# Ledger of designs, part 37: VHH binders against Probable sulfurtransferase

Target 1, 337 residues: Probable sulfurtransferase, of Methanocaldococcus jannaschii (q57909)
Amino acid sequence: MVEINLRELKKYANPFFLTIRKDKILVNNKRMARLSRTKMDKIEEEFGIPVIYSKTYEYVSTKVGRFINKHKIIAPRDIVIVGLSGGKDSLLLLHLLEVYRRKYGIKLIAVTVDVNIGGIRPWKEDTEGVKLIKHHCEMLNVPHIILKNDLDVVELSEILTKHSKGMEFSPCFSCSVIKRHLLGKLAKEIAENENIPYEKVKLAYGHNLDDNSDTILANIFKGERLKFMRPLTRFKYNEVDYQSFKIPLEECIIIRPMLPILERDIIKALEECGIEYYKDKDMCPYSRDRGDSVRRRCHEILEKLEEEIPNIREMVVSSALKTVEYYSKNPYGEDNL
Short names: E, the ipSAE of ESMFold2; O, the ipSAE of OpenDDE; V2, 0.75 times the mean of E and O plus 0.25 times the DockQ between their complexes.

## First folded at step 17 (VHH; framework vhh_gefurulimab)

Design u4 (from t2 with Q109D; at its last look DockQ between E and O 0.94; V2 from the best seeds 0.87)
Fold by OpenDDE, look of step 17:
Structure u4 (fold): chain B 337 residues (1-337), chain A 121 residues (1-121)
Amino acid sequence: as target 1 above (337 residues)
Amino acid sequence: EVQLVESGGGLVKPGGSLRLSCAASGITLDYYTAAWFRQAPGKEREFVSAITLTDRTYYADSVKGRFTISRDNAKNSLYLQMNSLRAEDTAVYYCAANPIYRESWTEYDYWGQGTLVTVSS
């Protein structure tokens, strides 16, 4: 499969609004791409690959684009490392970010972390899941790195739980620590190699609106302070203490471009575009269905409420953000009522 | 399939110049760190030069000031201008690519077949 010549493609459409794969072209915005049915046909004829238009993909693309611009989470010539698990979220994220290679001149790198989960390695290089990931990276012409870690996150979580004062740590937490550790380390290495500020190397996570709203509600139900994910977060250096050793977490920037996107729209977009993804639930023994019961229940509650209140998840997030804003400005709780 | 094809090698006298080329297919070199390595007979493969994701360049001390690495994105090609060649520069020169810069040849994902450079009087 030959890489599409951008000069030739520009004769028919604006590539700033196309996701370009070796095997197909996805339309991010039909109007802005200046596409007609006739032009799409010409592209297909000339390049020998299909041009796929999905209303959902266009919707998601537009919303994510606005979100990126609004919060300035990507800047020109950034190096963006996408944590690529092969699941629906990370895979869509990778596709949506591809256009920014042209828009902002970013360098895009996909990174899969091979995590040891109780001896199971869902992201081992020879697995079907990783093969699929590699295939997508190949088709998108995105460099792919696999980072391996042998530490068992189940054991790590047990260590944390044992030494905690009544808190239970799920393997998912340690998994996140391992991922952050390895991705942060890589980001630092890249920044050093390129002699650029660490802020120019950004980690992109595929967290979505469901994730954020679930998190918010879960913390409420636990009686904890509100916690929500932000479009761009700067993390300071930290260490996670596992008693006999510590895992360093390097300073890094994490961006979450899909925070405003519903999971259902992510799935629909991928399906409409014919993008195959593997179901994380099937690969990880500690998937959402098997993880934190409170979080799971929150997800179910919100899912059910969506039937009556279509934008309930957006409202949850909005409420949290407005609350933080209000109390930041009114720290002493002064009210007229 | 990813292919890197080197060319431009040959016989040159000490003090002479050569320009090596590497044509890439299957990947876009601009999205990778591209590098030149060389291997002399009976020796290990050694780093010569690299051009990184942001077009930063690295050179081995032995070639610094004499060699220049460059990339042409339109042609998807990598080049190595070699000036003031010495007998010790005699080696098979390999083009390589990796998502990020590495100093060790063992860490590069893609390789060419190499082109022979012989510097002899």
Scores: ipSAE 0.897, ipTM 0.958, lowest interface PAE 0.5, mean pLDDT 93
Fold by ESMFold2, look of step 17:
Formats: C-alpha cells, structure tokens, sequence
Structure u4 (fold): chain B 337 residues (1-337), chain A 121 residues (1-121)
C-alpha cells in the first residue's frame, strides 16, 4: 500500500472533491470531481484501490461543504483538531474534513482522550477501539495524539452532585469537562508554538442535527433558556470547581461542521462507504442510548414526529435561530404574523 | 510501515559544510512537525532543529545561524544544511516526526535510524 500521488490522480479527477485514504477513495461530489465510470476504473487500475461512490456520502459531503462556506466555519490554513472516540460522528467528521487539506490547505490533527470512567478506560492505547481509530488515521494519513487523564469522571461527578442542592451530575458532564480542558490546552499550545492567532486553531466536534434539535427541545421542556449549538463558537476561559481543585477550560474556538446532518444519514454514509465504527454503547458505559433522561425522551419524540413531518428537526433548529435573531433586534417588536 | 531514512552524513573538516536529507514514507511530512535531533557518543539525544505545521522553524542555541532546516513537500523530504561545522557537532543525526512541536526527544512518534556526522581534521 503506497501513498496516492496527487499529480497522477489529477489526470482523472479533481481531488478537491475526493476523500483520499490509502485503502480507498471516497467521492464527495461526483460532478465536481469530474468523475465518470471510465475515470473511476482508471483510478482503480492505476492506484490498485477501489473508488467508492455512495449517494449518501456525496449528499452529506455536499451539505457540509455548503454549511462550512455559509458560516465561514473553516478558513484557509487553519489547524483543525478533531476529537475521535471511534464512534460514527467523529469518524465521519474526520473523513469529511480530510478533503479540506487540499481545498483550504488546513492541517488536521486527530485526538483521542483516554478518559478514566469508573476504572474503565475505553480509550486506553491497546484497546480495540483505539486500534480502530489509529487504523483510520493511518489510512487517512492524519496525525493522531492520545491525551491521557487519570481523574475518574464518575467520582468527579459524584463530588459535584454531593455538593449541590439537589442537582445531579452524570459522569458525561465531567467527561466533557476533561475533554474541553485537554483539547483546549492542546489548542493553546499549538497556537503558541506555531506563532499564529488562537482563532486559527479550531476544535472540531461531530455534533449533528439530531443533537442540536434534541438539545433545543430538551431545554424547552426543562424551562431553561433556549440554548442551541452554533456552527462556530468562541468559548471564553472558564473553570469547573470540584471543591479541592478547579479544572481550567482555556478559551477556544469550537466548530461543528456536521450540525445540518441527520444521524441516520451519518450511519448510512459510513456503512455505504465501508467505514467501520463503534456504537457509543460499545465504547462508553454511559453512552446516550443508556439511561433515562429528558434529552433521550426528546430524541424519541422527534423520531416519532419525523414520521409525519420529515424535516421536523430542521424546523426545530430553524425556529430557534429565527426567534433569537428576531428578538435580539426587536425586543418589543410587532408581530406581523 | 512509517519509515524515515537519513542520508548525507560523513567526515568533514572544521568550518566545512554538510547537507543532511531525510526521506519519508508511510506519512506525509507536511502534515507533521519534522525535526532533527543528534546524539554524541556517551551523551543524551538533544534537539537540533524543527520545522512545524506552519513552517515555523526552531533551532537549538548551539546551532543558530549555522544550521538551516527545510522541507521539500514534492519529495516528502526534510533537510538540514549544516555550515561552519565544529568538532562539537560530531554526532549521529536523527530525523524525527511528531503531530506537534516538542523539544524533548521522548515525545516524538517517528524516528529514523540516524546518519553519522564526524567533524575532525
């Protein structure tokens, strides 16, 4: 297995619209790549690897590309850090961003956080999950870093729960705190060592349309502020207080290029492209499909509503965004509808 | 599978010049921080120079102004131009790569086998 020679590949196709792996090539946009059956056959013959065309992968790739451009999520020569858990969202995100090495000259770094979850370490280097992650990074030619954390996120969340007045904190909360801490610290270090503005180093998360719509509905049902995920968010410095110590969260830029993508399309694209991934349940004992929460209930509600209203999740997100924009400009504005 | 192969070492007189090359396979060097380290007999491996993801360059104080690191993406190769060589530059020189810049040799993922540079009369 040899590296793909881009000069030779350009004879057949525009690589700005191909995801390039050592073991296969995925088609992000067949027309824009200038591919035909004949050209695909010639690529397979010359490079000895398959060219995989999936209509779902193309659909997702195109939609993400438009989303990135519309919201200016990625700029030329950005350094983009992708958090990899081995699950569907982060692995598809990595594949979708690989093409931006050519489109925008970005640098990609994949990072896995080896988290201690009640003594279980699903992302310890010698696990099958991390071996899968490393395999994908090798095939995509993406540098991979493992960041280790020894603090038990179950114990951390028990500390928060014990010292609250009736609030319960899942291990997932402290897991997210640890990930933000380590990824933010890494992003800051990279910006300093590269002597570039902090805004040029971005943390890419694989949040999808289901995640965003679930979050919006869950906050409505809890009576909370209408909080939603944005395509690009600047997070200010913050800290989380665990009584005997605090965990700092550095200022960082978080991007979410897959926000407009339905979870089912993520799964379908990965399967049609033969991209192996681990289900959340298989990797983490506190995965989203375990337990009972308002968020899980909202996911089920929206799933059922999609049977009647196929674009309901898009409409939930759209309504939230339009409402925020409207009232920020017109706090006492007239309702003309 | 990842392979870094140094070449260009040899014997030179003090004040002379030498150009080291490192050919990479299995990875694209442009996606990594690439670096040179050296190890003199009986000494620990020490940082010499690095070129980062954005082509920022770093040099150990002992080599600044005399050594120049560069990268040729078309050849997937790293270079070290060594001028005004001194006896103290005698060492095995190693090519290394890592996702990000590090000064410590213990934090680099990929290594070559090394090429010997001897500076003597």
Amino acid sequence: as target 1 above (337 residues)
Amino acid sequence: EVQLVESGGGLVKPGGSLRLSCAASGITLDYYTAAWFRQAPGKEREFVSAITLTDRTYYADSVKGRFTISRDNAKNSLYLQMNSLRAEDTAVYYCAANPIYRESWTEYDYWGQGTLVTVSS
Scores: ipSAE 0.794, ipTM 0.915, lowest interface PAE 0.9, mean pLDDT 89
ESMFold2 (binder alone), look of step 17: mean pLDDT 84; pTM 0.864

Design u5 (from t2 with D55E E103K; at its last look DockQ between E and O 0.90; V2 from the best seeds 0.87)
Fold by ESMFold2, look of step 17:
Structure u5 (fold): chain B 337 residues (1-337), chain A 121 residues (1-121)
Amino acid sequence: as target 1 above (337 residues)
Amino acid sequence: EVQLVESGGGLVKPGGSLRLSCAASGITLDYYTAAWFRQAPGKEREFVSAITLTERTYYADSVKGRFTISRDNAKNSLYLQMNSLRAEDTAVYYCAANPIYRKSWTEYQYWGQGTLVTVSS
């Protein structure tokens, strides 16, 4: 396996616009990388690995880059933790963030949470899924940690359901609680041990445009407040009460750099770049529960509408954002229609 | 394949100095917390020093003020400058790397083979 020397690579291209793996180089922006067909050939000759140009990966990389800049999602020398399940979203996110090690001097840490799901441990260290995750981290030269928790998320959600006056909690809810608990605790520990402000350690999630638009529509159909996923969110300390014990959720900063990206473009980018991934259902039978049944139906509705209105998901999110911004500035109302 | 290779060990008189080196391949040390541990005969492996993701340094109380950890990212190498050496510093010194700072040796992911340092009259 070749070790890429950045000084040598800089002779041919601007590495601030290349995702660098030991087995291949992906082009984030051909023009900004100053690449030509000739330079790509020279890189392949000198380093002995392919340079992969995917128009979809370039499109996604460029859109995410503009999104990060617009919302100030990542600052110089941030420490960014990426939760890896082996699925499409988190793996693409890791590849998209790799370039920020050079561009902004960030530190990346990949974390897999080995959760207990009814006695099944899809992220146990010796599984094929974790072997795939470790392979990608090795190729991207990203440190990887496995965090283990033995509490059975099926049992945890049964406890919540029993004490919730008829509400039903899927194992996925308690899985998310365990993940946030462990990742938040890790982020706090890192900030303390590095002696840096807590806001400099960020948890990166791979939520995409489909996820955000689905969430908005689902809240509308439930008659709930119009909530949506934000590019950067500061969560306050909280805890989840499981009766005999409580699970603390540390204050943390969550970032979502892929919010403007359609799920189908994520899949296409990964395929064109030859990045292997696991579908959520292939590793965990509960992964198809993106939420309650209303949310799943909203996903289907928006899929069908996209066939006639290609930008419908963007319009749903845009409307929510504009509405919140307007009313937060003008709580007593003033229309400019 | 990740390799950490220590060098610079040897025999030195009390009060003397040595500089240990650790050359890394397969990983970029700047992306990791890098550390030195040591193990004397009949003793448990113990923490000596670490340099973290943001270049913060940690030292065991027994070596603070005498040892200096550093790394050269261009050479992908970690160093331990050991001054005012004492007989108690005699040990096999190990280079280690982990994604985050840990004091316990059992929590480090990558290890070198070790280099012997003997401090003796």
Scores: ipSAE 0.822, ipTM 0.926, lowest interface PAE 0.7, mean pLDDT 90
Fold by OpenDDE, look of step 17:
Structure u5 (fold): chain B 337 residues (1-337), chain A 121 residues (1-121)
Amino acid sequence: as target 1 above (337 residues)
Amino acid sequence: EVQLVESGGGLVKPGGSLRLSCAASGITLDYYTAAWFRQAPGKEREFVSAITLTERTYYADSVKGRFTISRDNAKNSLYLQMNSLRAEDTAVYYCAANPIYRKSWTEYQYWGQGTLVTVSS
């Protein structure tokens, strides 16, 4: 399969609003792409690949685009590392970010972390999941790196739990630490190799609206400070202490372009576009519990509430953001009532 | 399928010049770090030069000031201009690509078949 010639494609459509694969073109915005049915047919005829229009994909694309612009998540010539698990979230993220290679001249790299989960390696080379990931990267013409770690995240979590004052650490926590460690290290390496500021190398995570609202509610239920994910977060250097050794977490920028997107829309978009995704949650024995029973329960509660209040997850996030904004401006607790 | 195809090798006299080319297919070189390696008979493969994602260039000390690496994105090609060639430059030259710059040849994802450069009087 030959890469689509952009010069030729420009005769028919604006590529800034198309996701370009070797096997198909996805329409991010039909109007902005200047596409008509006739033009779509011409493209299909000339390039020999289908042009796929999905209302849901367009919706998600538009919303993510606005979100990126509003929060200045991506800048021109950024190097963006996508944590690619092959799941629905990361895979959609990769597709949505592809257009920014043209829009902002970014360099896009997909990175899969091969994590050891109690001896299970869902992202081991030659697995069906990894094959699928590689296929998508190939079709999108995106460089793909696999980072391997042999440390068992289950054991790591046991160590943390044993040495904690009553706090239980899930394997998911350690998994996140390992991913952050390896991705951060890679980002630093790239920044050094390219002689650019570390802020120019961004890690892109596929966290969505469900994830964020679940997190907010879970922290409330735990009686903890309100915590939510931000569109762009600068993380300082840190270390996670596993007693006999420490895992360094390099300073890095994490972006979350899909924070405003519901999981259901992610699934629908991928399905409508005919994009097969890896059910990584099925392979990870701890995925269902999302590392915390409280978080799982929160997810279920919010899911149920959505039946009565369709935008409940947006409201949860909005409430959190407004709260932080209010108290930041009113540090002394003054109120008009 | 990814292919890197080197060309431009040949026999040259000491002090002479040669330009190597590498044509890529299946991948876009602009999205990768592209590099030249060389291997002399009986020796290990060694780094020669690289051009990175942001077009930063690296050179081995032995070739600094004599060799120039460049990339043509439109042609999806990599080049190595070799000037002031020496007998010790005799080797098979390989084109390679990797998502990021690496020092070790063992870490590069894609390789060409190589082109022979012979510097002899």
Scores: ipSAE 0.905, ipTM 0.961, lowest interface PAE 0.5, mean pLDDT 93
ESMFold2 (binder alone), look of step 17: mean pLDDT 91; pTM 0.929

Design u6 (from r7 with T98Q; at its last look DockQ between E and O 0.88; V2 from the best seeds 0.82)
Fold by ESMFold2, look of step 17:
Structure u6 (fold): chain B 337 residues (1-337), chain A 121 residues (1-121)
Amino acid sequence: as target 1 above (337 residues)
Amino acid sequence: EVQLVESGGGLVKPGGSLRLSCAASGITLDYYTAAWFRQAPGKEREFVSAITLTDRTYYADSVKGRFTISRDNAKNSLYLQMNSLRAEDTAVYYCAAQPIYRESWTEYQYWGQGTLVTVSS
C-alpha cells in the first residue's frame, strides 16, 4: 500500500477537505480542496491510488461540517471515540471525522464493543464483521480497540421486563447500556491519563435524521414525552438497576454529527465511494428491522410520506424543536397561534 | 504492514548516555500512545516511558530525571534519550504502540524487535 505524504499531497489539494485512506482518497468538498480533474489525475499518478468524487459524499460532508460548526460539536484538540459496529452509520461517521484530525487536530479512536447477544457475539474479534471494521480502520489509519463484555443483553432485558409493570425492554436497550458503560469508562480513563478536562473526550454516535424523526413519531404514537436527539449533550452519572446488580454509566459527552443526514444519503455516499458495510440485520438479530414494532412502523410510515412530502422527516424534527423552544419561553402565556 | 524498528543501542560505561530511535511505518505514531519497554536478562518486560495522545509523558520511577521520551512527526519516529546510565539499565529496549496509555506490556498492539543496551565498565 502507498504511504500518503501530506507535504506532497498539499502540492495538489487542500487536505482539510479530503478523507484520506491508504487505498483511496475521498473528496469532501471539491472547490474547497482546490481540486480539478487535472489535479485529481496528478494525485492518482503520484500516489498510485484513486481519487473518488461522489456528489453525495460531498453533500453529506458539507452538511455535517456546517452542523458541527453551528452547534460547536467538535473543538480543537478534542479526543473523539467512535463506536464502530461495521454498519453504515458508524462507518460513514468515521470517514467524515477523519478530516478533523487535520482541520482541528483531533485524535480519533475507533472502538468496537464485543457484546453477548443471547450467546451470539457479532463483534467477536475473528468474525467477518470485525475483519471489515479492522480493514477500514487500517485504511483510514485510525487506531482500533475492542472492548469485551460477557453479560448477555437478552437476559439483562428480560430481567428489566420481568420486573417492570407491563413495559417490555428489547435487548437493544441493554446493549446500549453496556456500550455506554464501557465507552464512558474508557472516556474517563483517557481524560485522566491525558490530564485534560472530561469535556475534551467525546463519544461520537452515528444517529441520523431518520433515527431522530422515527424516535419523535414513535413517542407520539406511544403517548409518551416528546423526545429528540441533540447534536451534543452532557450525560450525568447514572446507573441502570438489574435487580441483583447495577451498571454504572459514567458522566460523558455524546456528539451526533450526522443528525441532519437522511439514511438514504448515507447509503448512497458509501456505495458511490465503494465503502463496504454490513446491514444491521446481517450482523445483529435484534437490529432495527427486528426491533420495536412501533418504531419500525413509524419508519415505514415516514418512508411512505416522503413520497408526497420529501422533507417530512426534517419537518417532524423541526416542529418538535420549535415547540419545545416556544413553550420554554412562554410556559404560561395565552395561546395566540 | 506495520513495522517498528529500533536503533541506537550499544555498549556504554556507567554515567554515559545513549539515544534510542524507533522508526515506524504502516502507522502514524502521532495517532497512538508510543512507549518504550525493556527486558533485562531473566526478567519480565517492564515499562520505561510513554508519550501519549496529547504528548503527555510518563516515566517509570527507576528512570525519572535520567530518561526523556520524545517523538518527531516529520520522521514518524520515537526517541529515548538515556542519560546517567547505570548497570541496572542493561536490557533489550523495545518500541511499542497502543491507541491509549497503558503500562502493561501485554496490552500493546505493535512491537519492535528490540535494541540491546549494555551498561558496563
Scores: ipSAE 0.712, ipTM 0.885, lowest interface PAE 1.4, mean pLDDT 89
Fold by OpenDDE, look of step 17:
Structure u6 (fold): chain B 337 residues (1-337), chain A 121 residues (1-121)
Amino acid sequence: as target 1 above (337 residues)
Amino acid sequence: EVQLVESGGGLVKPGGSLRLSCAASGITLDYYTAAWFRQAPGKEREFVSAITLTDRTYYADSVKGRFTISRDNAKNSLYLQMNSLRAEDTAVYYCAAQPIYRESWTEYQYWGQGTLVTVSS
């Protein structure tokens, strides 16, 4: 399969609003792409690949685009590392970010972390999951790296739990630590190799609206400070102590372009576009627990509430953001009522 | 299928010049670090030069000031201009590509077949 010639494609459509694969073109915005049915047909005829229009993909693309612009998540010539697990979130993220290679001249790299989960390696080379990931990267013409770690995240979590004051650490926590460690290290390496500021190398995570609202509610239920994910977060250097050794976490920038997107819309978009993905349940034995039992329960509660209050997850996030904003401006707790 | 095809090798006299080319297909070189390696008979493959994601260039000490690496995105090609060639530059030269810059040849994902450069009086 030959890469689509952009010069030729520009005769028919604006590529800034198309996701370009070797096997198909996805329409991010039909109007902005200047596409008509006739033009779509011409493209298909000339390039020999289908042009796929999905209302949901367009919706998600538009919303993510606005979100990126509003929060200045991506800048021109950024190097963006996408954590690619093969799940729905990371795959959609990769597709949505592809257009920014043209829009902002970014360099896009997909990175899969081969994590050891109790001896199970879902992202080991030659697995079906990794084959699928590689296929998508190939079709999108995105460089792909696999980073391997042999430390068992189940054992790591046991260590943390054993030495904690009553806190239980799930394997998911240690998994996140390992991913952050390896991706952060890679980002630093790239920044050094390219002689650019570390802020120019961004890690892109596929966290969505469900994830964020679940997190907020979970922290409330735990009696912890309100915590939520931000569109762009600068993380300082840190270390996770596993007693006999420490795992360094390098300073890095993490971006989350899909924070405003519901999981159901992610699924629908991918399905409508014919993009195959692995379900989280199939990839990770602990995916169902989403880190801990409280988070799982929160997800279920919010899912149920969505039946009565369709935008409940947005409201949860909005409430959190407004709360932080209010108290930042009113540190002394003054109120008019 | 990814292919890197080297060309431009040949016989040259000491002090002479040669330009190597590498044509890529199946991948866009601009999205990768592209590099030249060389292997002399009986020796290990060694790093020669690389051009990174942001077009930063690296050179082995042995070729600094004599060799120039460049990339043409429109042609999806990599080049190595070799000036002031020496007998010790005699080797098979390989084009390689990797998502990020590495000095070790073992870390590069894609390789060409190589082109022979012979520097002899």
Scores: ipSAE 0.881, ipTM 0.949, lowest interface PAE 0.5, mean pLDDT 93
ESMFold2 (binder alone), look of step 17: mean pLDDT 85; pTM 0.861

Design u7 (from t2 with E103K T106E; at its last look DockQ between E and O 0.89; V2 from the best seeds 0.87)
Fold by ESMFold2, look of step 17:
Structure u7 (fold): chain B 337 residues (1-337), chain A 121 residues (1-121)
Amino acid sequence: as target 1 above (337 residues)
Amino acid sequence: EVQLVESGGGLVKPGGSLRLSCAASGITLDYYTAAWFRQAPGKEREFVSAITLTDRTYYADSVKGRFTISRDNAKNSLYLQMNSLRAEDTAVYYCAANPIYRKSWEEYQYWGQGTLVTVSS
């Protein structure tokens, strides 16, 4: 494959609106990239790789771009760590962020956590899932790190369950603790070694509109405060107590650039662009345990409602956000008749 | 697919200077921490210098003040300017890259073949 010379590419198109892979170029915004069919043909001829235009990828890219700008999710020269499991969300997120290396001068690092799940290691370096991850990182020219953890998350969650008063902790909980621990520790180390503020090193998660709307509905059904996923969240230092030791969770900044994007649009964009991904079920034996019983039921309810009301998930999130904003400004209520 | 190719090694007298170069292909060095290591015969590979994602520089105490690391992103190349060379600087010098800064050679992902630097009278 031919290395893409950015200077030569700029003769045909604005690369701030192209996702650049070694094997193909994806169009984030055809108009803003200043592309025409003739220019696409010239790029293909000069670089020997296809230029892929997907209406869905363009839609998703544009919507994410507006969301990043609106919420100040990414700042110039940030260092962004993307957790990669090989699934659809994180792989699309990586592709969408690639363009920000040019647009905002960010640095991207992809990280896969090799977790021990009852003696099974779905993210062991030579698995098909990790080979796929490495392939995408190579094509996108993104550095990739594997962080290994030997602690068995099944055993860890058994410790928590035994020492709780009837609460059950699935292996997925301890898996998330291990991932947060390792990624947070990495982010802190990078900030120190680069001599930059901790807030310049951000952990990027691929949470989407389905995830956020599920969270809101689940809190409603539990009678809890209306909590929702934020575009950018500062997590304070915390610890998880496993009795004989504690697992520290370092302070970190988590960003969620894909919150406004429906899962079905993520899948469609990947498929139209020919980006292969692994389903969670293919990688992890506990993937069918995607949350507590209430969260799972909320997901199913919203899935069914989408058949009749395609924008229902967006309306759920929008209503919650508007309500919080209104009452923050009007704590005593005002008549509007 | 990823290649790091060193050049500029050779024979020089004590007190002399050399400039090492490392040309990268298959990766963009600006996306990585890039580093120089060296290995004398019968010794473990040791850290010399690194330039990080934000262009912060690190130097081993033994070379600080004498060696200067730099990077040219347009040429996708890493350099090591070596001044006031001493006999103990004699080693094979290796170009290396890793996503993040590390002092231990064992944690670097990409390596060149090395270039020999000999400092003798």
Scores: ipSAE 0.825, ipTM 0.928, lowest interface PAE 0.7, mean pLDDT 89
Fold by OpenDDE, look of step 17:
Structure u7 (fold): chain B 337 residues (1-337), chain A 121 residues (1-121)
Amino acid sequence: as target 1 above (337 residues)
Amino acid sequence: EVQLVESGGGLVKPGGSLRLSCAASGITLDYYTAAWFRQAPGKEREFVSAITLTDRTYYADSVKGRFTISRDNAKNSLYLQMNSLRAEDTAVYYCAANPIYRKSWEEYQYWGQGTLVTVSS
């Protein structure tokens, strides 16, 4: 399969609003792409690949685009490393970010972390999941890196739990630490190699609105400090202490372009576009369905509430943000009512 | 399928010049670090030059000031201008690509078949 010639494609449509694959073209915004049915047909005829229009993909694309612009989470010539697990979130994220290669001239790199989960390696190179990931990267013409770590995250979490004062650490926490460690290290290496500020190399995570609202509610239910994810976060250097050794976490920038997007819309977009994704939940023994019970329960509660209040997850996030803003300005808790 | 095809090698006298080309297909070189390596008979493959994601260039000390690496995105091609060639530059020259810059040849993901450069009187 030959890469689509952009010069030729420009005769028919604006590529800034198309996600370009070797096997198909996805429409991010039909109007802005200047596409008509006739033009779509011509593109299909000339390039021999289908042009796929999905109302949901367009919706998600537009919302993410606005979100990126509003929060300025991507800048021209950024190097963006996408943590690619092959799941629905990371895969959609990769597709949505592809257009920014043209829009902002970014360099896009997909990175899969091969994590050891109690001896299970869902992202081992020879697995069907990784094959699928590689295929998508190939079709999107995105460079792909696999980073391997042999440390068992289950064991790591046990260590943390053992040495904590009553806190239980899930394997998911250590998984996140390993991913952050390896991706951060890679980002630093790239920044050094390219002789650019570390701020120019961004890690993109596929966290969505469900993730954020679940997290917020879970912390409330646990009586913990309110925590929420931000569109762009600058992390300072840190270390995670595993007693016999420490895992360094390099300074990095993490962006989350899909924070305003519902999980259901992510799934629908991928399905409508015919994009097969890896069901990592089935392979990871500590997926949402098997992980933190409080978080799972929060997810279920919010899912049920969505039936009555369609924007309940957005309201949860909004409430959290407004609360933080209010108390940042009113540290003494003064109120007129 | 990803292919890197080198060309431009040949016989040249000491002090002469050659320009090597590498045509890429299946990948866009602009999205990768592209590099030249060389291997002389009986020697290990060695780094010659690289052009990175942001078009930063690296050169081996032995070729610095004499060789120039460049990339043409429109042609999806990599070039190596070799000036002031020396007998010790005799080797098979390989084009390579990797998502990021690496010093070690073992870490590069894609390779060409190579083109022979012979510098002899």
Scores: ipSAE 0.906, ipTM 0.961, lowest interface PAE 0.5, mean pLDDT 93
ESMFold2 (binder alone), look of step 17: mean pLDDT 90; pTM 0.918

